# Ledger of designs, part 11: VHH binders against q9uj72

Target 1, 324 residues: q9uj72
Amino acid sequence: MFCGDYVQGTIFPAPNFNPIMDAQMLGGALQGFDCDKDMLINILTQRCNAQRMMIAEAYQSMYGRDLIGDMREQLSDHFKDVMAGLMYPPPLYDAHELWHAMKGVGTDENCLIEILASRTNGEIFQMREAYCLQYSNNLQEDIYSETSGHFRDTLMNLVQGTREEGYTDPAMAAQDAMVLWEACQQKTGEHKTMLQMILCNKSYQQLRLVFQEFQNISGQDMVDAINECYDGYFQELLVAIVLCVRDKPAYFAYRLYSAIHDFGFHNKTVIRILIARSEIDLLTIRKRYKERYGKSLFHDIRNFASGHYKKALLAICAGDAEDY

## First folded at step 3 (VHH)

Design A10 (framework vhh_8dlx_2)
Fold by ESMFold2-Fast, scan of step 3:
Structure A10 (fold): chain B 324 residues (1-324), chain A 122 residues (1-122)
Amino acid sequence: as target 1 above (324 residues)
Amino acid sequence: EVQLVESGGGVVQPGRSLRLSCAASGFTFDDYAMHWVRQAPGKGLEWIGNIYHSGRTFYNPSLKSLVTISRDDSTNTLYLQMNSLRAEDTAIYYCAKGTGKYDFWSGYPDYWGKGTLVTVSS
């Protein structure tokens, strides 16, 4: 039977869902002297986000208490971040992560790159609305204030959510590839602007044609050319866009691998990607991770995390059995 | 074959205490968390509480002062002690089995008993 598009996530709606009984079990877990962390993990990681929202509503209705607030009070460290993170609707979670990337100590440019380079037009529109609702600030204004230069200009383009969709033109792809090749050779501010306009505005299908034409003309891969011609966060943002166009799950696999292995375990990045992608493509991300790095994501999380935090991340990842 | 058999229900007067039992068979009882759940006439399921293999207990906050859950692993028996019964405690009471002690809990209880009726009246 024809089913349409399959979800390649690791978290699915629970059958026979009862939000009232789930809320009662969470009340038992959180409202006493002892905290049942295993029950928190096994309920919240085995319900989709829409179901978690219904649980939070039932919890408030029955107890007059805020579920997220009670979890923040009872839990600590990274385990708290995972459990609380699961309770955000996806647009609000993106808004939350962007706010803290900009309003914390310093700016987390890698968080800005990850979210703004990877989200669809629809996701961008929804996160802007959520950000405004939650923080009473415009996302665009905050990005402008916290960033600078061509990095800022590129992020400002992406946050408009105006990427072309369903568009292919082979002749234009050849012309755009020539523009990109010239931009890599000249490296002026004008050329950086042209590079930005192409990478931020053309459809993913069109950009795949552009990248093929670029390789034919230059003899070089688009990512390799960007790495040789540019530097800093501007270079990292451009690379992120190209990687998302080619294979978005592979981009997230790369981000997870980097977060786990570069200098140490970058907990916020691991938590964010696992939660944000759990209902979209985390199963495909797991497959790309194993293919590219020779070890499963499950194996690496098991080696770097511990305790209930480890259990929670592994439950979201849903594991793979290949490494035992 | 997993089997859970509740007993001890019946008609009780308001203000009295009652102890329910659940006899378990077909699995290694001392490896699993056990739950009590009830359903009043015309109402949804209400989780009462659970007890882990370790003996740790957790209760629905609305019921914590009124109930005690215990287990006897030597006889594969789960107990629910209820105090100060009221008309609103009239319900079918279900014993339910959770997951194994070393595994992630799979969400809701895996297996349910047939239930035992408690009527608080007159």
Scores: ipSAE 0.719, ipTM 0.906, lowest interface PAE 1.1, mean pLDDT 88

Design A11 (framework vhh_8dlx_2)
Fold by ESMFold2-Fast, scan of step 3:
Structure A11 (fold): chain B 324 residues (1-324), chain A 122 residues (1-122)
Amino acid sequence: as target 1 above (324 residues)
Amino acid sequence: EVQLVESGGGVVQPGRSLRLSCAASGFTFDDYAMHWVRQAPGKGLEWIGNIYHSGRTFYNPSLKSLVTISRDDSTNTLYLQMNSLRAEDTAIYYCAKGRSQYDFWSGYPDSWGKGTLVTVSS
């Protein structure tokens, strides 16, 4: 299959790609108890996702075995999660992460926030389809059953994938900004509903105008106002939406920084963001990370990870400690 | 300048054994993984196996019982021993150098020889 143009990513289609030879090398790497982890990294991090799918198909055709299954049997810990994660088509990987965020002990609300606040209408539609096919469950129903309150209502709105696109109206932006300001002051159920409907349904271009008008009216930044007026996961979700509207790569840089520094190495979040953004905007995320935090993402990954896990993450991240 | 020169090919009868050699120069041979790859007439490239600087070997699962890869770091030479040759082993055999063992791109082939022809026929 073809891979697209990846102007802001870190992983690109390999030239002179040979999926049969790659599959043979992976077969050799995974035979018996002696596993060639360096070869797994070299191949899987240096092929785009479409090429990895072709490798998996060649592997199955030649050996009658499932590549992702063989990797799960031979590998362990976070290295296994990275290698297996690379083998998912993007909508299926989102579905996989959401399923595991909701099943088992408790709910990973930060995973729900990250994925649902950041994905486009098209990505949400594809993710819902992948979730239904993979797990025989409805994504919308699982979100409803696992969450509650205004947090639930906001996630249910986002999962519809019905955000307006390419629409701008300066007069309506001023009116919407007044609604947002009143919602912050009154904090009633109706005002929370109006607030989430604006943030979830207006286009990104329109919301940038709304945020400018909000600052003119209130004298306060939209994120600062939300942090002052709300709390819990509802507040965190609203903030995530605002940050994505302003600068989505900066939002992911913030999430990576927090996963590495604030929460004692939240490995699952680092793995998910690196893989999910590798062909979209990870290069821009690296630039925002360096600009905002003073050190490169490469530097911080090198310091918190070890072994083949570290090598795999650095290979996806690319670059070096001196750049961005 | 990396240079890889394969030798030992020729016409051989079915059921016999053959050893191919690859003379390497222009790099620190001891630091690199080395590969054997072949291409049968009208077919694509087929990876045979590799050997790391440590002497660890990995083989295409389809060929594991039929071939042995070894190296002599004192003479910068890579070897491929093939036993019980069959007509389907007829191919051009290539020696390839992997990337440096000490970076995260280590092991994958990045430089190739011109190949040596092996013809298995009666």
Scores: ipSAE 0.610, ipTM 0.878, lowest interface PAE 2.0, mean pLDDT 89

Design A12 (framework vhh_8dlx_2)
Fold by ESMFold2-Fast, scan of step 3:
Structure A12 (fold): chain B 324 residues (1-324), chain A 122 residues (1-122)
Amino acid sequence: as target 1 above (324 residues)
Amino acid sequence: EVQLVESGGGVVQPGRSLRLSCAASGFTFDDYAMHWVRQAPGKGLEWIGNIYHSGRTFYNPSLKSLVTISRDDSTNTLYLQMNSLRAEDTAIYYCAKGRTYGDFWSGYPDHWGKGTLVTVSS
């Protein structure tokens, strides 16, 4: 993301890792009449995803059973979703979330926006492959059939995973800023197409120059201009792209705050972001969350969630209520 | 200083039962989960089971029908009852304390005793 910017997750490879002993403890936790939910949390939240895969292999070799299947049978509600979610390789987890966003009752457009606006070219490529292998469906075709209009066109562009990288061009940035300004004034189909082509295809470094030039010519922030000029999921998707370009951890902090505090509270979003970002930038997300909202993510999770579900989310989040 | 001292090992005949003890000191015993782990000659560590402060027990599925774990908080003692012993049960048996209770990283074995040898032989 930012040149010179450092981001940090909350989950790291465990030292002195023993997947066989971990698998035996998980077998004890899951295969009896009683379920040891505390041991599931203590093991699975304190191993990186690669180590969880090794534990699953040891479990299968030792017991002839599928670890994810046993967890799904023994666990329920959102706690089940957290523990099972930790067992997915990241591209497969993204594919899983996108499938359920489109094949459930209605379409979860906010899930589509979050994943497709935030993932790198490499992540997009890997999730398309995982989706095809897991569901025998083409991700691009499912997006096309489940969405419409300029929202669809923008998602179709993002799912190609062909965003420019590296090189910047200040003269092109000035030109692109003029196009964005005109698009906000005219709002025609052609202008919406030009706007989405710029936001979806230019590199993050290039887009930051474009946003600076836009501010210079319009006197307005890019997010404020989009919010004033557009509406619906198209507007929300464009805003998500701009926020990711500026500060991706701050975008996820905003998404978490919204999921926890907005009317109709959304557990799936909290679970998805904590798991997906745990090994990338979740510690940085926690810092942005505290800076912007005055309370730690830990504090808000502790107050909204309960039971082993709460313990699992807090273990992934890590830290303390007084931290960030 | 955490100290764990296993006892009750020795030579036992196949098919017999044996009870191991672990004397704990240097920490508030009744606040912690306790584990039994064994290591057969030339093999890796094998988790036997654990017991929580509540008395709730969990066992390695491969060993569940053969062992019972219990604790006596008044004497700071952990027990492992083994039934129908076989040659394959020959191992050094370790008592282990779980990590600090109440931490989200707690429960996993972190402090170990020196072990006691159990030899199953006629």
Scores: ipSAE 0.719, ipTM 0.908, lowest interface PAE 1.2, mean pLDDT 90

Design A2 (framework vhh_8dlx_2)
Fold by ESMFold2-Fast, scan of step 3:
Structure A2 (fold): chain B 324 residues (1-324), chain A 122 residues (1-122)
Amino acid sequence: as target 1 above (324 residues)
Amino acid sequence: EVQLVESGGGVVQPGRSLRLSCAASGFTFDDYAMHWVRQAPGKGLEWIGNIYHSGRTFYNPSLKSLVTISRDDSTNTLYLQMNSLRAEDTAIYYCAKGRSKTDFWSGYPDYWGKGTLVTVSS
């Protein structure tokens, strides 16, 4: 695949990195009577995840203590979640979020949708391994037991990590578009199965051709057709897949906007997206956010969050107030 | 423009105390966090501690009981008081200025003095 826009994160490797000195400053911040939360933010948000792992190793070697454990002991609430979240390797962080989406009171279906609809085959394989290692449970089995119906069937397909990659076939795209159109008209169980098989298994490049052919055949946008024809979490999952195929950074911008502005405000979603996307495409997500919603992500976080929690989220977003 | 000049180093006997000074100029001293960092022969940098504009101090846990950091904003001077000096305290001692708060919430050291040598020997 030789198409698509350049994407950019907000966190990069520090060029003059000294993990021993960083670990000593974190020791001073956490092991005394007082807690230096500003130093925690300044160090952990200005290092890439690989460098944070080296800092944790240096901290353990020098003090015989676990950095994440000391942070959990000294910090509370959402600020604790941000600082601890930064210390997870990405596959393990995905596994952590999925575990808590399923093993808490009720199921957080929006978390399942966000992660499973947006991750690449490689990311899915790595998160499955991390989940098994951390929780001694099979991710696929937990998804099956916590979900049901066509929603379950779609998630079970995505968690296999078997999406096609490579060449496009315009003739097959036209055929697949006809199947999607028939699924929207008939809405039977068989049609829902064919719909999810196409959306979960065809390559992103192929699906973009399918969506173009669907527009030509039906006169409707693919998202609009799904919203008209389906409901519940199955609808939300299908929409998430289409949005990720079209513009994954724009999907995350939409998820952030919803989490910040919807009734109840979903802090866990904001924290998860900022951390998970910080080294991938968070700068591109910021650009999509401002383009689509008229205000910057920085402006909305500044108004939504407070205290050191606010400082930490803004530091992960990077840039100054004038850029936003 | 920004200048940090360490002084008070020299040869000192084990068990004695020593006070180092750092004279700062070229910036509004009372708006910045200040740090002490040292480097022993053949070893890497070791962070000693810092002091914020508020007077709050934080120390490397390995050194907490042995050192005290203070500041005099009226004279733009940072101090490091060291007690019960050991041979292992032999090092070049650096004064460092924290990064500006205008762009980020920071106290991380970004400008360093040239250092002053402390030799602990009998």
Scores: ipSAE 0.744, ipTM 0.917, lowest interface PAE 1.1, mean pLDDT 89

Design A3 (framework vhh_8dlx_2)
Fold by ESMFold2-Fast, scan of step 3:
Structure A3 (fold): chain B 324 residues (1-324), chain A 122 residues (1-122)
Amino acid sequence: as target 1 above (324 residues)
Amino acid sequence: EVQLVESGGGVVQPGRSLRLSCAASGFTFDDYAMHWVRQAPGKGLEWIGNIYHSGRTFYNPSLKSLVTISRDDSTNTLYLQMNSLRAEDTAIYYCAKGRSRHDFWSGYPDYWGKGTLVTVSS
């Protein structure tokens, strides 16, 4: 169900916030050879991002040092990625993740899919500006150069941030559903273009009507039809869009479950989703995860991660195994 | 009921040393990290440092070499040793209790004493 659902994060502004004292405790934690990792977790996971920015300013003012730089120097492995990740404003964190998805060895297409299929028009606009400011490159140009084919065309549409909002037309939904049904049968380049234009440009409310009409005419679920008719990253991107339209927290629950249970364990995806969704809908993601998989996200993180890395992820996730 | 009682404050001359004590009761002292925090007249709170159940210590970088924190778990007592005292060290000094080492949020301060006044003047 998705009737304009209210969603909840797990991280909220701390009451009685003192950025100067927090910065002093973080300074103590990071100076010398013995690092107080528990204090880093206790402070950074229990402040909202705006408060973490105030702590970083107080740290710079008092010590003449960069908090993110000091953490990157003193910390290692996935724990470093979690602590440093919390220090990014959300649009900058999206830009950071997209840059590293494209400028490393090979391309991380699943990262591109996750971010571009799930972000709102406003979030896309802000991440494009952050990317340009941080890397002196256009996000659109980098996507174009690193990707190809219908996958590229779909990502290029999404990165425009021009999805329709807030209206429905039942007659057009019936027409669009027919187009999607023909696209699943014919699978030509023109049909792939029409499919992409519908999924990327129509409002979420409109697309839910389209998916309902599609089931009426085809007798098949939209995701099932896509999975049978298409392949590769294009298929994965189309499925991601459909899942986000239906229930975005459930999409992230699915992504987390896959990242935790896939061969090789995809730590970067778990870290990215927990941080990026912590102030938006991570509490709702936890509820979808438990409903769908029978085990809590907390339980699975506890089994997947270890040490201070585990403690940090659990702190961001919040609650205990009984709550989820 | 948790009680933290600071003592050892008073008037001290610049350049001298002073040791403060904090007597703890109402909880299992050796399971908790303990903190010292001070507040100068008309100023905000300044974190001095902490000591964990293990004896590990961490200090505000601005105060390193000037202070030493120690504990005696047999007497439930926390200590702050201060050296080379300056007029700027005039403040109310608070003992604070962290959460239990068995708590997920172990180490972060959550309960405070009433404080003891240290006045550095000649």
Scores: ipSAE 0.731, ipTM 0.922, lowest interface PAE 1.4, mean pLDDT 90

Design A4 (framework vhh_8dlx_2)
Fold by ESMFold2-Fast, scan of step 3:
Formats: C-alpha cells, structure tokens, sequence
Structure A4 (fold): chain B 324 residues (1-324), chain A 122 residues (1-122)
C-alpha cells in the first residue's frame, strides 16, 4: 500500500568541508588575467548548495567582495551561467529562471511548463516567496500578464501550490476518468477547465488511479489522448503534468533528451535541469535517460558541449559512474 | 607510493626571506598540480597557492605579493619563496599533490606531506 519512490541526486555534502580554504582557492582562481576555471569546477560542483553559500560568506568576509559578482566579471557564455547558477539557493534559482522566462524578449513557455508542472507544493510556496523578495513583483501577477487562455488558467492553478496530498478514492478516480474522456471528445472551454482542475488539483497517487481508469474506459494512454485532442502550449503543459505524475525523473530525462537533440541545442534547459535536480534525483534521471534512449546522458553531453562548459556539466552529472 | 617531504623550515627573523622545498616521489611529478598550504598555531588551514604542470601559478589574494611558487620537474621538487616574513607567518607549511590531471578534481589537493615548521621571531 505504501509506495515510497527511491530517487538519488549526484551532488552530496562534501566531508571534511573547509569553506575558508575553498574561498581562498576561488579567490586565487578569479584574480588575474587568466581565470583558473578547472579550480572553479573542482570546488563548486563537489559541494552541496548549502556549502557553496558558506563559501560565498567566507569569500565576502576575507576579501570584501561578492563571489557571484567576481565570477560574472571573469566568466562568459554558458560556463558563466553554470557557475552562477550553482550559487543560487534552489527557490531563488527557480525564481530567477521564471523571471528571465517572462521578462526577456518574448516568453519562454517551456521554462514555465517545466518548473510549474514539476515542483511540489512546498517548492511552489518557497519559489513564490523568493520571487517576491528578489524582484519585488508577484509571481502570480507576472504569469497572468505574460500568458493567456487555458494555458494561463492552468499555470495560475499550479502556482497556487494547493495540490491534494496523501488521499486516494477509487470511486472518484473512475468519475474523474469519465470527465477526462468527455473532455477529450468535446474540447469545449468548460471541458478544458474540468480537465485542468483534475490534473492540477488531485494528488499524484490519485491521478495514477485516474490514468489507469482512463485507459480501461478509453483503451488509450492518457498522453496519447491529450496529444490527439489538444494542441499548443496547453497540450504541452497537460502532457508535462501527466509525465511528472507517472515518473518525474523520466520527465526530466525526456526534457534533457529533447533539449540536446532538437534542432539547435537548448543550453539554458540543460543547465537548469542539471543544477535544479543535482541534489534531488539527477542520478535517477541518468538511469531513466539510458533506459529510454539507449545512450547515456554523459555520452550525449560530451558530444554536444565543449571546453570548460562540458567539464562543468559532466562534473554535475557525476559522469564517471557509467559512460555507456 | 606517494611521498612528499617538506624541508627548509626553522627560526627566521622578521623581515627576512626563506625558501621551502618539497621533495616528491612515487608518482609522475610533472603530470600533477602542486599546492602549498599552512596552519598557524590555533588557526585553521590557509591555502597559499598552487602551480600546474604547465608552470602556471595561482595565489591566495591575501598572500600574492609575499610568495612565489616554482617547480623543478627534473628533480621532482616544489618550492615556496617567502619574502618580508612577519610573526603572523609562523606556521607549519605543507606541500600537497593535486588529484589526477584527468579528473574533474585535477587541481584540488588529495595527498599531503607531514609539514615543516617555520617560526618567525627575533
């Protein structure tokens, strides 16, 4: 009855941690005409985020300088994004990514989908607080102003962070499956609202029952049904929710595969997922990636990325574990 | 087996210069980055600087004007030149070997010598 998913990250607290000595080595790496990028990688990818925060405090205390600021001055391109990204506490990193998804030229809808469909209630609450503190803006208001239609309505539901937890009802699951079936046949605004309410508000364990009942009634997989019945970002968001409910590490493996193999590699997506998932389930994501695609994440990153950027991504992945 | 032996410590007067040596054996010296680290009485470890196989050096910003690190790959020896010594420089000085050149940790220390004591007093 009780089902606990076992997931594992790739970055753990370093034993015998010395933030003062780490800060001194980073100070040496960042001062002068040539930056010691290998030392930045060796330290920052082998400490957990809490330890990186302690290093930044030691750096400020000893040198009177901001570590993130010095890295931004000395580094460029995607390597800069990786090193700076590692220095954000997770809620602030989510807030940072959402802000830039909405306040640049155009909107990065795939970033909004990835973060809002995958985060827990607690993560959503912490992200909203971080966004408000960092940008003096309300995350909910910015989502509302930057998006529209049923896509907006679905994101607005997810950003409330009010998904049900720990309750299952097989009779309700059968009823909800019928609603989803009707929504796929009718496609009205009212049916889209009902569909969104079910997928955003029911617990993950309840939705797994709903998806099983849906398959029994329709003879069709929930993802296949959504792909046939809907389109645009609304479709992509609904699919993301279903995939997260079924197997969240497999969803991130899918996102990484798409980012690496789609026309024009999506660096921001690869960087974001590797950093955000490094202390949660990135090792499990690596296993799902190899299982689903036949090649390791390590192999694909090595073939796509180059230089210190490649070294940094591979270090976050803990790439020496299994290459193929 | 890896062995690092520091030498050249002792009592030195304030304002003077001193050169420490570290004799390395048991590994291919010219393939590895090397570090100097010190520990003053009652204080934590303080990183002084490192030198890569290429000869490139990086220093603790607080110490850059006071020290020079060099290496002689023909004799497997690492050096630390210290100038304008002060009482605050009294410490045990350690040399350390960086992790393998093929690792993501190639620049980070993974093996340490036993250290040599430097006392700055009149």
Amino acid sequence: as target 1 above (324 residues)
Amino acid sequence: EVQLVESGGGVVQPGRSLRLSCAASGFTFDDYAMHWVRQAPGKGLEWIGNIYHSGRTFYNPSLKSLVTISRDDSTNTLYLQMNSLRAEDTAIYYCAKGRSYSDFWSGYPDYWGKGTLVTVSS
Scores: ipSAE 0.713, ipTM 0.908, lowest interface PAE 1.3, mean pLDDT 89

Design A5 (framework vhh_8dlx_2)
Fold by ESMFold2-Fast, scan of step 3:
Structure A5 (fold): chain B 324 residues (1-324), chain A 122 residues (1-122)
Amino acid sequence: as target 1 above (324 residues)
Amino acid sequence: EVQLVESGGGVVQPGRSLRLSCAASGFTFDDYAMHWVRQAPGKGLEWIGNIYHSGRTFYNPSLKSLVTISRDDSTNTLYLQMNSLRAEDTAIYYCAKGRSSYDFWSGYPDYWGKGTLVTVSS
């Protein structure tokens, strides 16, 4: 009966777009000793990604230089990461983040969880192609070599991009809920395999029925049950899938809140989510954030970030100072 | 009401210099970045440069050795000094006021004057 969900981003195509003039202004901003960082923010955060690609092309055509390269030479730290991040097409940005999650010092499992648990079949397919083209490596093989156990098996399933779409079956939902209940009781390798196959392969609408049936059988919320039955990154990945199924913007709000308020402040996570979601659902994420945490995302970013880095993040959040 | 009025255009011989003026009213001139932009016949807009409230200037890299932008906040006037004029400098020259959602000082141009024609010809 309900007609469905509406989501909205914060960045839209600029009207009366002139990529040549934008490229000239960016050229002026990047020349000389004192870089005009405010002009970089004002242009790059107020154009959609497709328009930023056209600006980079105009810049190359007029000056014989790479815009991203010139920005990397003039900028530093997290501000550089924000400005450079805006210049990636979305599949390539996902590939870039996954590469650095696996090829840096150690493995950033939370980055793997966030991207692979939240992306659609189409996004996963495009991300795999971008990764292969950019790094001459197979994304699935790199995930396999960097991870292990049931965590690896679950990520390997998600990276196939073969989640079912469109169908609901209440009888199957009841059966799948019983399987999940049995998996929580027995905790064998076979049960963990059945659990990950259900969560990774069934459609979101089917999984919502499964979670409802699970609550009826167990008397417990699916997230609460997973938290009591499992541990480590496997548990965190399963929870991420459930949260995305229930409300994907709320999942990203949760991730942002955690990143902002965690000891050490996880800048890379804040930057990644703001950029990746800016043209999809970032305005909806802002609404979930305020509803859940009582303070706006804008307020929290303003308190934890500083300088031009702060200005850039706030510009991507766009629109309203929701402090009052 | 924001008003920008360009003046100083006309016919000038190649190799000569010319100074354009822009008289601003209807806003606090001292608080805004100001821009010069031109459009040659049959071509698109070309950004020349800007000047901030601080006096800091930035120029299109293709034009940096040929132009100087200055301002006189006591008279609310913006200037463009052009040297070694060439036939390709023939264009309508626009004064523009910067705006930004975040900082008025380095704002992208959002309000334009009507322009003044410069013709470089002998």
Scores: ipSAE 0.681, ipTM 0.895, lowest interface PAE 1.4, mean pLDDT 88

Design A6 (framework vhh_8dlx_2)
Fold by ESMFold2-Fast, scan of step 3:
Structure A6 (fold): chain B 324 residues (1-324), chain A 122 residues (1-122)
Amino acid sequence: as target 1 above (324 residues)
Amino acid sequence: EVQLVESGGGVVQPGRSLRLSCAASGFTFDDYAMHWVRQAPGKGLEWIGNIYHSGRTFYNPSLKSLVTISRDDSTNTLYLQMNSLRAEDTAIYYCAKGRSHEDFWSGYPDYWGKGTLVTVSS
């Protein structure tokens, strides 16, 4: 039972905002041989995305230069990715991440899973439009060309942005739970299709009832059942959907923990989640992270990253007083 | 407790040079970045530049060839040297305290002096 809307982000609109002065300070930081990386962090992580867009416009108006271009020229490595990433409107940032997931060496399936499993219908429609405008390509066609099998079929369903919203039916939930249980017993192509259609098309509220009924009839958690019955990226995508339905901030906390602690230290995932969730639910993600893993996200970032890259990530994360 | 007092303003003729001073007290001056900002009549704030505790300086690209910022940590004083003054340089000039190396998250100017008026007229 919710009585109102709350923004659980870590970045908020700055009071007494002056985009012209901010643009002048960024001009000083970038338009020379020496680069003021601390000033970039202090301004860009302390303004909401809409305010950063106004700064970019002021910068262009005063200097005839592109702020993102100047940052890409002066900065390198992961710090460059953080600073440039902050300069994208959210739908365009999603489109950017999806394009690079598919047009790089190989395909970054985990990026496709994270974005397509977690975004709302509205976010899906906006990212499809942004992708088309930015790359002159159809997002659906690129997904189809770069993926295959049941994994592809599931992503194609999600990218339609046709998930049901706003209603529940307990009797239908019981029926759907039986279908999911049968799919785990048989594991045929037809059963994979039925499981996909339920997980991709039913509302989050309805799916929570389905998962409860599934545990009642099977004696097993839905995630545990999927992990036992399926494999590969199809399994990972199905698990991502279930985790998002149950607790989307907890899903992102899990993704961050995995990116920081799993072999290889996946910097792109940490950057993407911190930026994408900074104005949505990153504060809630921090709470889930500490609750589940016993240490703060701030603590783990401080130990994982170094230099100005570390400073930038910590500024976006914004530590609370209890982390000191 | 923090106090910033600008001085050296007044009426100057076009083409001449002027040096402004800012006397700082109430904090450990040599730990903090310092800024100069100005406001011309009827216009918004214009950032001139800053100087870090290390002595590194950064300038508004529009002003870089016309100004020099320096500091004397032994006297807790910040300076702005202006050359080739024009009528458009008429403004109130503010000294501002920025981020310390300890307070990474508060790097934007957060405490300002009351300003000193510079009028460039023939």
Scores: ipSAE 0.716, ipTM 0.906, lowest interface PAE 1.2, mean pLDDT 89

